# Ledger of designs, part 19: VH-VL binders against q89xp2

Target 1, 226 residues: q89xp2
Amino acid sequence: MTSPCKHGDRPPGRHDLVFVSPAGWRAMLDARDDLAADSLLARWPKMRWPTIRRRALPHEATGVALGLPLPPSAGKKRVALLVEIDHVASVARPPSLQQARAYAPRNWWPTLDRLDGLALRHSVDARVYGSLAWQSLTGLDYVTGRSDLDVLFEFRSETDIDRFVADVAAIETSAPMRLDGELMSADGAAVNWREVHGGASELLVKSIERVVLLDRHQFISGATGS

## First folded at step 6 (VH-VL)

Design a10 (framework fv_polzastobart)
Fold by ESMFold2-Fast, scan of step 6:
Structure a10 (fold): chain C 226 residues (1-226), chain A 118 residues (1-118), chain B 107 residues (1-107)
Amino acid sequence: as target 1 above (226 residues)
Amino acid sequence: QITLKESGPTLVKPTQTLTLTCTFSGFSLSTSGMGVSWIRQPPGKALEWLALIDWDDDKYNNPSLKSRLTVTKDTSKNQVVLTMTNMDPVDTATYYCAREDYWSFDYWGQGTLVTVSS
Amino acid sequence: DIQMTQSPSSLSTSVGDRVTITCRASQSISSWLAWYQQKPGKAPKLLIYDASYLESGVASRFSGSGSGTDFTFTISSLQPEDVATYFCQQYDSYSWTFGQGTKLEIK
């Protein structure tokens, strides 16, 4: 599990885990008969499992838009949730590679170990999101034979980005799965690592709020723009 | 600004394989809850959903066509590719790609007409 | 698969009229339903999601209601630019299915 922080300590970043308070879950279930009837959703607050941030629709601008992916066995449904800011109990970073390893297919272990070592050498904080993250958080079967390994790489000012992504590409060549993922600057803006490895001068940069095209140098230096 | 655009052959012979590419900008398929779908419409007929690939690479294919359909993504190129085997004249349709944001389709490409004839 | 049935299949009425289109699901879909507008030669446009919420930038004369199996789409005062085919779509469960469409024309 990742270490939680209060909402006021830091706003949720990409792939951050959002924990809804018991009062927030009660309010949502009371307002939504469809959610209250779902037995797996009833387990969510009881097990204290998180949700994730999603982009808000226009009618949702005054609340916090959240998502909850159900496992394939439950029909591969995605549950859209909306809570008031006061109902966000805490926010935590996605699971580390080490935490997720115990829930991963055994043939993924060498790749996870190589990525963990690479991240340490390059002063990168590596986290897992997507199917493996949800499997590690809930113990439910999210990972399939088609799943990517999705890794969030938060880099530091001392990180040699070009060398780092070249090393990630080298690890992928021997991996039993597609290695997908994002490079994230300290301010929470992210870009697909493969796009950076391709040498593009402008990058499609994503944040919780928006997607923008940004100069490569500005992204690497930690500056973001609209 | 979100845009999607379909590309690929406009004429396919019976029994051949169709490959269509959707190129998009203004969003990422790494964002939770996000997906890209392929939806087709034969001339004058209803919309038919074909395939979805979502943020964690889960793939959904229309059960009536599943043996013929493959959907893949290349996040570095902002592309989603649909492959459909054993084309038949009844597969003649306008093919759309659309962004799926928690199951509704909020942005659509302009569509590309694919005619299947000998 | 959940089957979506629209009624009527076609409708011809006058500018200023109230237009009502219905959509019926073969099983309960809660409120997981969207409505789309498709003008001739154009891609569909999302108008309504979650059965009753108006998409940003869509004119207020469009509205939706319903839950469970029966859903209604309404245009309060028909305008000439509303000539289109309208489709409902369920997203309660995979696979996603659309209604057959309702073609709306002006007399």
Scores: ipSAE 0.006, ipTM 0.422, lowest interface PAE 14.5, mean pLDDT 84

Design a11 (framework fv_polzastobart)
Fold by ESMFold2-Fast, scan of step 6:
Structure a11 (fold): chain C 226 residues (1-226), chain A 118 residues (1-118), chain B 107 residues (1-107)
Amino acid sequence: as target 1 above (226 residues)
Amino acid sequence: QITLKESGPTLVKPTQTLTLTCTFSGFSLSTSGMGVSWIRQPPGKALEWLASIYWDDDKYNNPSLKSRLTVTKDTSKNQVVLTMTNMDPVDTATYYCAREDYWYFDLWGQGTLVTVSS
Amino acid sequence: DIQMTQSPSSLSTSVGDRVTITCRASQSISSWLAWYQQKPGKAPKLLIYDASYLESGVASRFSGSGSGTDFTFTISSLQPEDVATYFCQQYDSYSWTFGQGTKLEIK
């Protein structure tokens, strides 16, 4: 990861990786017998694997709400964690397509390579999240024959959004998997790329704080400027 | 009340194999997150990490010495054993075992000086 | 391997003085750094972990700070019993590596 940040630098965005300090892991495991009893959770801090930010529940108003997915072999559990802000050691961007490629099934490689080239041509920063991201971060088996490839496309003002999503759809037609993912603006607002390509008049726009329905034209016109 | 103690030969001849045992009490190496490590210090020099073994039997050896190092544990006896082959006078050092709590060393044995000479 | 460099290599000062020792990593180690005190003829003793957390039972005059590549260890008011060699250790990635040590003496 190329963008590690400390508290006070850059707040974590959607799908960003949050690394908890050893002191934070010790405090959390000492306080929760259920986590300490799980052998994979006990290994998490030793292996320096990250967590991901989630929206806080009402009773979690104090602290940083985090989560991590366990692999399918461990029951596909999503573990909810809560840590003090001082126990956040660093924040990193999700893995790049290049970083995740080595951990992907070989038959996914052509699709990953095509997406990487497409992102470069359109001034898009493409990152992987979901099952492939966790497999690349941990070396554990998260990807199955039914897994989607989940890509976060952070676009810039010069990006031609309509052309970009049309090209993504073209790549998907020859892909061995479903290509899911989000288009994200610089301010962190994200929308499913398929909704944009499908011509939906209203888009379900997500941020770390909330979800809202916005007009498609309003969302796109701010980014394209063409 | 947690203690670690190193034992083994204090004098080793060049080319021989060194075997050191760390015996500990007050904790179990079956406890999640726990490890025992070997660290050495030549007289007047810096500390050098040699090897670690963890509750899940995962093992890490210093790459500079990897071909010479073996670390094993016997959880029932509360012991960790380090074996180092082909000893040389430059390996003369005080050898410590230490408890590793998620990577840093919170408790150390007293150390045992191993001299390598004929 | 990550190289840890301490400065100064030795320091001689007076009781009551503020002592500062620095440790620099050859690459970012976040906050995964510990400080150890080693008195003559004794095993090292953990003082600080995760760059700034004081180990239980350790005197409050000892403190640590820093992140990334630059770290500082401070003794706010030097006492005679603080005569020792101090070592930093990174635990960001294997191999675990230590600084060369800073020998602290009283004038």
Scores: ipSAE 0.007, ipTM 0.488, lowest interface PAE 9.8, mean pLDDT 85

Design a12 (framework fv_polzastobart)
Fold by ESMFold2-Fast, scan of step 6:
Structure a12 (fold): chain C 226 residues (1-226), chain A 118 residues (1-118), chain B 107 residues (1-107)
Amino acid sequence: as target 1 above (226 residues)
Amino acid sequence: QITLKESGPTLVKPTQTLTLTCTFSGFSLSTSGVGVSWIRQPPGKALEWLALIYWDDDKYNNPSLKSRLTVTKDTSKNQVVLTMTNMDPVDTATYYCAREDYWYFDLWGQGTLVTVSS
Amino acid sequence: DIQMTQSPSSLSTSVGDRVTITCRASQSISSWLAWYQQKPGKAPKLLIYDASSLESGVASRFSGSGSGTDFTFTISSLQPEDVATYFCQQYDSYSWTFGQGTKLEIK
């Protein structure tokens, strides 16, 4: 996951990690005195820490809109970055549950292990995003006593989604933390798993570019519109 | 001063397994973002990348060498070990370990020549 | 995988001359290219990364340029200590590959 390899054959997904080249970081920090003065931002390229894709603002028409969260001790700030496409060195999937486990509080381990087994049984690719992901990627303290465990569940056509989210809810009942997360279809559209479990007929579906309200069946079938 | 040094047998017979150790100082594989690679060079030929291991135990092996390669680390000893099975005379080369920085290599060991011959 | 071809394979020139070595990739590698110097019996030394960025501590007479498929390495004024074989390396696509090398000699 922390691999320097180029993005695979799938479309860019939510929470995918974007690695900016050294030249891209130098250009960005040289253009922004405020970022260059921040000690964590100065270290980011040296430590090979990633960024994440975000929706572009209107004035960011020609670049790649990226961001990163600073840890809680640094004020929980989300830093917005803009780079040229040629400065994107590689793209990787978020950390797996197995990769993130070593950085998690020990009392989270049973929940992570249960989720990993559940995902395997349901043909789901489970990844971590949010506080635990950033802690595992940087070694910095992102996880607090109030943190949720954020999991991205990419389902396949054979996945029984209703059964899967019911099982996720069952795991949460014994978890030491709130289990937040998203179900993601193959086309990269995502919805909060709890909303699906709640039986809503319309779902708030998020992609890198947009947020749209879809019928439950449309989301499950992958019909996210144009 | 940062140093890397390769050690292991200089002579290997065909079909045997080669094991090489890279010992380094001045940096640690417990440090986030640090990686160490193995790269070889047959006499008078081009460099060929073999394997890479990162601080978090993430590993990459050259696909053209089919599972012949295993790379491991011992963080407490500042060592990275390469194992290569089923050695052949064409595997005769100088083997280097090198520190990785964004997929290029900024610091190299002196290299160790491994000759594969009966 | 991506094939890296260097030109020329060898050259001989005089101290003080401008030296140019070219590296061509079989497909676009953006600017993901490094240049290494290898003196006889020694390990390679990084000179240039990201096609044009000079490694810290490397003499300013060395420079690189190019993007996509065509890359150039230049020594503005050849010194005796520059006698070596020079290699390019792409790191756009896994598995990473090196050029065949250019042997630089003095007349």
Scores: ipSAE 0.008, ipTM 0.465, lowest interface PAE 9.4, mean pLDDT 85

Design a13 (framework fv_polzastobart)
Fold by ESMFold2-Fast, scan of step 6:
Structure a13 (fold): chain C 226 residues (1-226), chain A 118 residues (1-118), chain B 107 residues (1-107)
Amino acid sequence: as target 1 above (226 residues)
Amino acid sequence: QITLKESGPTLVKPTQTLTLTCTFSGFSLRTSGVGVSWIRQPPGKALEWLASIYWDDDKYNNPSLKSRLTVTKDTSKNQVVLTMTNMDPVDTATYYCAREDYWSFDYWGQGTLVTVSS
Amino acid sequence: DIQMTQSPSSLSTSVGDRVTITCRASQSISSWLAWYQQKPGKAPKLLIYDASYLESGVASRFSGSGSGTDFTFTISSLQPEDVATYFCQQYDSYSWTFGQGTKLEIK
């Protein structure tokens, strides 16, 4: 019997990790000589390493558009992948600050610990993405002396956004790296935290589907959803 | 027309070293994702994986036999060689070499029966 | 090592019957499982990979299903040429391990 697959309660959001099935990897490697010729990519499925959701190009209508960032030693290129929906084995959230800490440079630890405490106090779910996330997922060297710490801050209705971003800015003042990142609402829309801290009246809001300019109040309150 | 063929002695005395050669055609061990593996089967028993070698010279040996096993490749000759030291009568088995392509064994040699006896 | 256990150890049935063989892993292997057919005196032949995908050139009466720890191999309508021993194999992690085999015979 063939049963249709149902969509989950929540589709993959920004920076979510997408695990491709073994059959999906085999299909991709067989179809793409360039991917099969890359020895690191041929090892990717054996290591159970994930991919990341990306915005689909116009001609990628019915598939799931994915990206795979290569480490700096391999040219720090993002490999574009397209898989059928039934080749998605599972979806996971990006690593927590606590999970990523073990893979971070030791001098980043105080900043990670301060951010973790801050997020807890403000009812924010803090996750890492970018170089540190990929280093913690693969054990490969993604973090360099020029890397930013990229943090995804998913806020709740209880969160005092202005106070939170002011505290993030204070933490960055003593950090050994640039602290980049996004504030994300429960419905998956995200903005760079610095734009919010800077007092901009209009914010560049990013989602899986599009990028739009929204009034600050509209972003924080989710005004178009009522 | 992918083919693999095992060659080597069919009779080995206890304590001696076994050397088996796998000669293959129709594919290259320079192709990313491809490997050649050795698997054995004692008469009437299950298959047991011994060792694998891959296009990038990465090697894996069965841990229970690791100190006894060496696997090497010669990509110009399309050959993979297995060496197993200190042979014992319990090592009597049919020895196969097989191509590993995307993590399964899709083509196998005919196998060679190796008897360990004086 | 991951232990693979097959059941039944042997099965005798009639041409045209549906045959079911099961394989259980001692820990989750996702879908990293293959099924092989071995006829007497011959090398094994790959039939199914990634738990449910049919190898090229293999008859459509063969199928596989399952994920995690429990897997099933089926022959929808047994043919005389299907008499063989069938093995499952996990490739989740080294060492690669095989089930004990299921010997299939016709009455």
Scores: ipSAE 0.007, ipTM 0.489, lowest interface PAE 10.6, mean pLDDT 85

Design a14 (framework fv_polzastobart)
Fold by ESMFold2-Fast, scan of step 6:
Structure a14 (fold): chain C 226 residues (1-226), chain A 118 residues (1-118), chain B 107 residues (1-107)
Amino acid sequence: as target 1 above (226 residues)
Amino acid sequence: QITLKESGPTLVKPTQTLTLTCTFSGFSLRTSGMGVSWIRQPPGKALEWLALIYWDDDKYNNPSLKSRLTVTKDTSKNQVVLTMTNMDPVDTATYYCAREDYWSFDYWGQGTLVTVSS
Amino acid sequence: DIQMTQSPSSLSTSVGDRVTITCRASQSISSWLAWYQQKPGKAPKLLIYDASSLESGVASRFSGSGSGTDFTFTISSLQPEDVATYFCQQYDSYSWTFGQGTKLEIK
């Protein structure tokens, strides 16, 4: 059910998966001897594995700044990549909880199932990012005994945010792992769910482009700029 | 300069096994990311991809022909070998080896016509 | 398997003319498509990859466009040496498939 969309269908959002064209991979690897020498990076385009968007540095204003997380066995490094916009082939949403379940440790299954049911009841679209997402996308070992479960909760106008985060906290109480994650408004702005549960009147809200402090009511109403 | 050349029998009897060797120069399968494919073309017809082997010995065979196909490499000799069992007259074709470059084929051998008859 | 259909199967035209041939995939392949030129008795030569990227050393009169299921290949001004059969190839699925070819001739 999660089919990659052409990047022109929507801009990449926070945690969205970015697929680079073969021409883009060739250009990047030809320009970087260090990357071309890495066997796993040479394999990445062959397996059609995605990258993730990161915030651009000032010298990277021209182009699309991307990141590629390597598994713990390869030092758990984040590889910084830069491609021309024309080399972005498609963009996809992060894996759903249902898609990621098959790749998760079996003792995580009850928590994933509880979160899936909770999201349905609250009109929330729940997606996985971080270690479990990359394990489900690549089949490589990203999840360790220390890993958090990272969930992106995109809420709608009808969502009761206070009740939702209280229910998430209740689920975490019986979980075998730390439940990290973000609440995301319809316009793509995100905040850590735990900060919202803590009752802060101002929230540190993150987007692809910037980080801002917003009033709690302003964030919940879906207004990031005004 | 990058070159590839196919060698092997030009005439095969039905039920026999075909073995073709691709010898190449100007690149190495010791280099990460490099791959070599086998592709065939029956006279006057479309191209059909058969098999691919990568530098890390990862192999892909056309599912329609998978049970009949084996692809191997000898990196020290710059050679890739295709073996195809139980040949039939419908397998008559020009067989090419080609360098794979991100799933397209940028350099090709001259091709070798293999006729399956009698 | 993804089926690739080319149109027309053959065409005849004059030196200097603009030539357009099309390739249609049975399902969406994004931009994962290459175009090849094959002269009689010769191996195919890669001209275009990623639907629209011109291979190094290939004449600028050749171009490609399209995405999804519909793709076009264009020769802006036909030269005598362009007489050949042209093939498209999809690489969205690893069991890669080619079109049936378009034979281009001079009148």
Scores: ipSAE 0.027, ipTM 0.573, lowest interface PAE 6.8, mean pLDDT 86

Design a15 (framework fv_polzastobart)
Fold by ESMFold2-Fast, scan of step 6:
Structure a15 (fold): chain C 226 residues (1-226), chain A 118 residues (1-118), chain B 107 residues (1-107)
Amino acid sequence: as target 1 above (226 residues)
Amino acid sequence: QITLKESGPTLVKPTQTLTLTCTFSGFSLRTSGMGVSWIRQPPGKALEWLASIDWDDDKYNNPSLKSRLTVTKDTSKNQVVLTMTNMDPVDTATYYCAREDYWYFDLWGQGTLVTVSS
Amino acid sequence: DIQMTQSPSSLSTSVGDRVTITCRASQSISSWLAWYQQKPGKAPKLLIYDASSLESGVASRFSGSGSGTDFTFTISSLQPEDVATYFCQQYDSYSWTFGQGTKLEIK
């Protein structure tokens, strides 16, 4: 058998959940009175709730740049955190559509079910991020009447990307919310699905490390393996 | 300096209620990540966690003993109190209070041996 | 609840030897594991937290490793004062649970 790794076998991807050790939380809260004074944030380590990777600022190059969103009732703040690599305990994928469904507004259920079926047909691994993901992870009220549904679509070599995004657009026409989201290659590079559907010849490709413009064909063929 | 000290009866009869007090100094239960746990150890046996109370005023009780356990705090006196009902000879153990630092125990009291016998 | 199993239950070895004790969780606990040393008649003392972090003031010969379900505690060169019972503890999910202990003696 293969031994498990704390940080997993592949590099962390966009929207992956990062769990900070209790020692890491203690160090962060002790160093920052503003974080320690926030009763909801002080509960984060107690509840074992995750953080997410963010792009590091130049002065943060030696640590792991993390963030978490507070719910709208707490001012909808994004809290920026910096932790040493040895304080990263584990990494997990964002919640699946099935996991998130139980926490979603009931009028979102048909859209979630249609997306789940679509992803299965196209060999896509569909996960949620954003408001619905945080609501499903914490049980706190992140989703409002104005919230988008944010979906991460990790495609595989057999995925017909153009057909897939056309089908996503068709599902959105009957959805009670805006369907936002990203297409992500196996190596973790992501692009907004609407850019792909819109037929742009160059795509704004995002990764943990950087944002670059790539030719559409280069993104698709590089992501699926030539 | 940080200290924790257990106090209470050393001898309890079967069916009686045990009350133990942990008095601490050098830290506050208002500090994020801090808590106080009660942990017992029968002579020559393993450690068993009983109950805790933390900086958010949340209480946790061991599910196997839940109906018998109550934990409370008096922040003004820096005390945490454990109450355990319906004592039995099998409950004979050294009872420790310990400081939680995000749920591992970094500092322990000296312990108090409680004997349950008729 | 999560069951913690230590191996071996007891160990006898010589001063200067490398000592290894293992701890297994019945389900994944990530890195939420601590190791304690308990000398006869004394309260336990924290040695290692978060599976591998050495507590302040603890001798560098003690170390921990592992994640998920399998964890190891090591004494690189056994000293006479290390004679004690060693316990692991998970703090992934309450109730917090301890291993049964490993009694370390010198031959």
Scores: ipSAE 0.006, ipTM 0.474, lowest interface PAE 12.6, mean pLDDT 85

Design a16 (framework fv_polzastobart)
Fold by ESMFold2-Fast, scan of step 6:
Formats: sequence, C-alpha cells, structure tokens
Structure a16 (fold): chain C 226 residues (1-226), chain A 118 residues (1-118), chain B 107 residues (1-107)
Amino acid sequence: as target 1 above (226 residues)
Amino acid sequence: QITLKESGPTLVKPTQTLTLTCTFSGFSLRTSGVGVSWIRQPPGKALEWLALIDWDDDKYNNPSLKSRLTVTKDTSKNQVVLTMTNMDPVDTATYYCAREDYWYFDLWGQGTLVTVSS
Amino acid sequence: DIQMTQSPSSLSTSVGDRVTITCRASQSISSWLAWYQQKPGKAPKLLIYDASYLESGVASRFSGSGSGTDFTFTISSLQPEDVATYFCQQYDSYSWTFGQGTKLEIK
C-alpha cells in the first residue's frame, strides 16, 4: 500500500512516484509523435501507472522532469518526460517491502521478510525501488534472473547507521540476489549503503537536485542542511 | 466540431435484442487514448455506465450486465455499436454514447430514449 | 464496485448564492473524479475532471476540490442557467460509477 499525497502536500523526494493527470498525459502525447506511436505509453495513463522524478536538463528549466522505465521486453529504456507543475496530480512513496513481496520471486521472500524485521528494529522505513517496485506497480515483467533487489532505507536521527548497514550486509550473505540500495536522511539526501559499510571517509551523496561528495560525519550528522 | 449521435429503435419488446449505433465525427478511434462509451439513464434516475471500446479494441462491459452486452467498432465509418440482449421493461432509459478521455466522458451525444414494453 | 453518494439529493437556493455539493466514495479514489452538469432534457456536460481541473470553456464560477473519499463541488455565485442536476463520477476502479445526482433549483 502506498499513501498518495495530493500535489502540494509535500514535494517529491528521491524515488517518489509521480502521478501525471489525464490532461497532462494528453498534452504530452499530443506534443510527441514518438510517444503517441507507442502503445505501451498510451496504456500508461489508462492504467494510472506512475512516473518518477529525474534531474532536469538545462533546457528543462521550466516544468517537472520525469522518467518512465520501460520493461526489458520493450528494450529496458527510460523515457524522458516533461510536464507543467499543474499536471502533477499526486505524489506517493515507493512501495513498501510488504506491498512488493507478493510480486517478488518466491525465493526472495525470506530476504524481504528479514529486511522488514531489521528495518522495524532500527527505526528505518524500508521501501523498494527499481525492477521489483515497477513490477509491483504495473504487473509487467521487470524482474529478471539478473535483477538486484533495490531498497531505500530512510533512517531516523536515533538510527545506529553503522550497526544497521552491518546487519544489512549479514542478510545479503544468505540472499539469492544482490542487495543494492540507499540510505536516505529525512531531508532526502541518499547514499549507497555499501559505501557506508565499506568505511569510506567520503560519500557520494545523491539528491533530486545534485550529486556531491561529503564527509561521512557530515552526512550522518545532517550537516547537509539545504 | 466534434459530434456524436445515437441511432436505433425507440421501441423494443421484452426478450428482444436492442442494437444501438453511435456515429461520430471530428475525432478518430485510431487516436491513442480515446474510446467511446455507452451510458444509460432511466427516467429521473442516475447515470449507469454500460460499455466502453477504445482505440486499441479493448472492450469493457459493466459486470452486472456483462452476459447481455456486446460492443464493437468500425473505425473506417466512425461508428460504435452496442448490442444488449433479453430486454426488459426495467431497461427503459435514455441511452447515450460519449467520448471517453482517460476514463472520464468529455463529449456526449444527445441521447436516444428506448422504451421497452409489450 | 465503488459506491458514490452525493449530498444533498436536492437543493433550492437563490441567484448569487454560493452552492456546495459533496460526493463521498466508499473507498479511496485518489483524485480520479469528474463532475457533470445535466440541464433538464439535455445530455450531461463535463465541468470538472481530476477532482479540481476545469474543462475547457467552463465558467470559472465552478470549482472542485478534495481527494481520497471526500469531494466538493462549488458554484461561487449561482446564475439562473445553473439550474440542473449535478453528478459525480469515479474513474479510479473499473466498473466506473456515478453518484445518484443532486438536483439544484432556484427559490
């Protein structure tokens, strides 16, 4: 279960799902012959499947830059979309581990269950993104034998980050897939969990707007206050 | 200018089959995202959606009436046809065809009153 | 099926008054709701889609708001030509359903 927020309740965060209004889809399809020719893209608004935020290109200064990942059967391409802010109907968090579980390969279930329990113990909000998320959202086949499990771990100020990532690594040792993912602070800054676990003194921190290198202590203490 | 117009019998006897045709102009069912729906309204009552056929020939029928409903299209003639079997006096209603745009109905025909009586 | 309940079922008020009609869904429909106006003897006309967007050519005195299960339709200043029955329609879940209608009359 995702909890959709009407546009204006909160700004979209990293990996948040953006639902474009029917009017916005109509405007995009009418303006783009390539999109209008694609039957799968015509289905997207009918099924009310979401898009995702991406960083805007320089020529996209006005509007909201969005991406739409196509399944492997359609070439595993990302479609770049641009909509006016008025055409954003709602924003939702990515699917929870529990929501995605029903769409995951059965042999992934023990890993998903272990991660769910771990997140609860460490005051972490765990959500899926990437292939499993899109498969759970659309019912289309995104997950393959080569797919990673991509998890977004939103930590709280009381979370012991070093202990948490050590426990994530322990879970991965028995997992049937590569466990990828990001640690995200409450303000939306994210870093790959392996980079934190590996003891790097500088972290590659990602946000909607940019990518920067930060000292580990700066990221953990929240010194990214902008 | 976009128009839709319903045509068919105005009187039907119980147990007979109703066939209604929607003829439209100013848009095409070759256009992605567009469909045509049938919606009915008994006198003084609420609107009830019956069926939808879209640009990709996907068909949707109201589950409460599904066994009685067939919807087809002829894109070259700009026509959509609804067939409803085993008519009953409770099926007396004004039948509308309407253009469907992402599941809401932006343009409607004038409607045709179909009376079912012996 | 999702049930749509409108309130009130009928309303009588004066020209210039602010009119409010509500629509409640039996389960969350996000913002996937349209409002239609049906004048006596005429076909319905789309006024609002996606809960709050005005259809092209619709007078600005009409507005919509709401999300989830509770939705509101407002006429800021009633005009004589606004006498009609108003219907909400959800399009979140197949099969699409309409409210029972709200009949608006002038005193």
Scores: ipSAE 0.006, ipTM 0.483, lowest interface PAE 11.1, mean pLDDT 86

Design a17 (framework fv_polzastobart)
Fold by ESMFold2-Fast, scan of step 6:
Structure a17 (fold): chain C 226 residues (1-226), chain A 118 residues (1-118), chain B 107 residues (1-107)
Amino acid sequence: as target 1 above (226 residues)
Amino acid sequence: QITLKESGPTLVKPTQTLTLTCTFSGFSLSTSGMGVSWIRQPPGKALEWLASIDWDDDKYNNPSLKSRLTVTKDTSKNQVVLTMTNMDPVDTATYYCAREDYWSFDYWGQGTLVTVSS
Amino acid sequence: DIQMTQSPSSLSTSVGDRVTITCRASQSISSWLAWYQQKPGKAPKLLIYDASSLESGVASRFSGSGSGTDFTFTISSLQPEDVATYFCQQYNYYSWTFGQGTKLEIK
């Protein structure tokens, strides 16, 4: 899509945050009585909170497919939204570990600090998505005693992936929560880090466009382009 | 039709507390997206937002005046009340209440001039 | 705190003229901007919201445009009843801020 390229040449990544213009919000609320009647959903345009990009369905051929996760207190609903491309005001990456830290349970802080240090050493850009991300973006209670810490690890060509995931696994052994997350290449292809660490010969690689099964060595060896 | 009306004292002495009431009709502050703000305008000067309260009872105060401002609502009376402590002559202004539709102020009260002098 | 700067601070022109007022934000506010008209002794009246949307009941000669940091308010053909001070307001960032106002007079 053209609007996600407003922030540069990089293809839109998984878990990207999409900020909708006021005209886009008003159009959605006017078209959807269910959204307009939801007092919590009304918070999104009022507070200028982002949505998340999702894969478009066939009937959503035009426009930008978006999702909006509501907190557990509202039944853990994910609201599906569709906006015109010209109603996308900006696109941003998910919150960094540093940005999310202040909103995390205090017993998660040592794990977040270890992950931040690990990412710096391995030339990995580590960002949060899921419950902690939305709690840090909104101030609402998304994180529960059962929540995972979800981390997006965007690696570079110089990253030793096998060593990196082994170190992530070591950090998880002392963590007070399950550490979930994805390894993402520069071209936007992502795979669950645990699947890589587990030594699977074939990986389920996800992108904005599709899901494919790829040989482990092929994924680890680097980006293949489009 | 939607109406808002400010009421309260028009003359306040320095150090006193100002209490203004906004009485409204034609809408509910329990409606999603709705809020009421207090905005003031010193004679011949620009508008300055003071405080707001919204459908979920969330309160927002101008940071430069936060310690002096309290905003509350009474849904049974359709009223929003602003309290401002330690009034000073520089606080002389016309005080408005206005309805917020995602912060665009679509309906305003007539305003009440509050003069602060000894 | 977002600074809103209007230009010009005052304007004197003739009935039938095209009037243009500009508003600049100190940082990007997308299109979260409104324009208000205030006649002497009266409360402000909303004319334009979301930078370019005309409020219901407002005359079509009024229009708004712009996004990001630069915004324009236009009266296509000035009428005598348009004598007023016009204010822009950003509502993208807490705390909400108004421009200093543009006083419009007829010669």
Scores: ipSAE 0.464, ipTM 0.759, lowest interface PAE 2.7, mean pLDDT 88

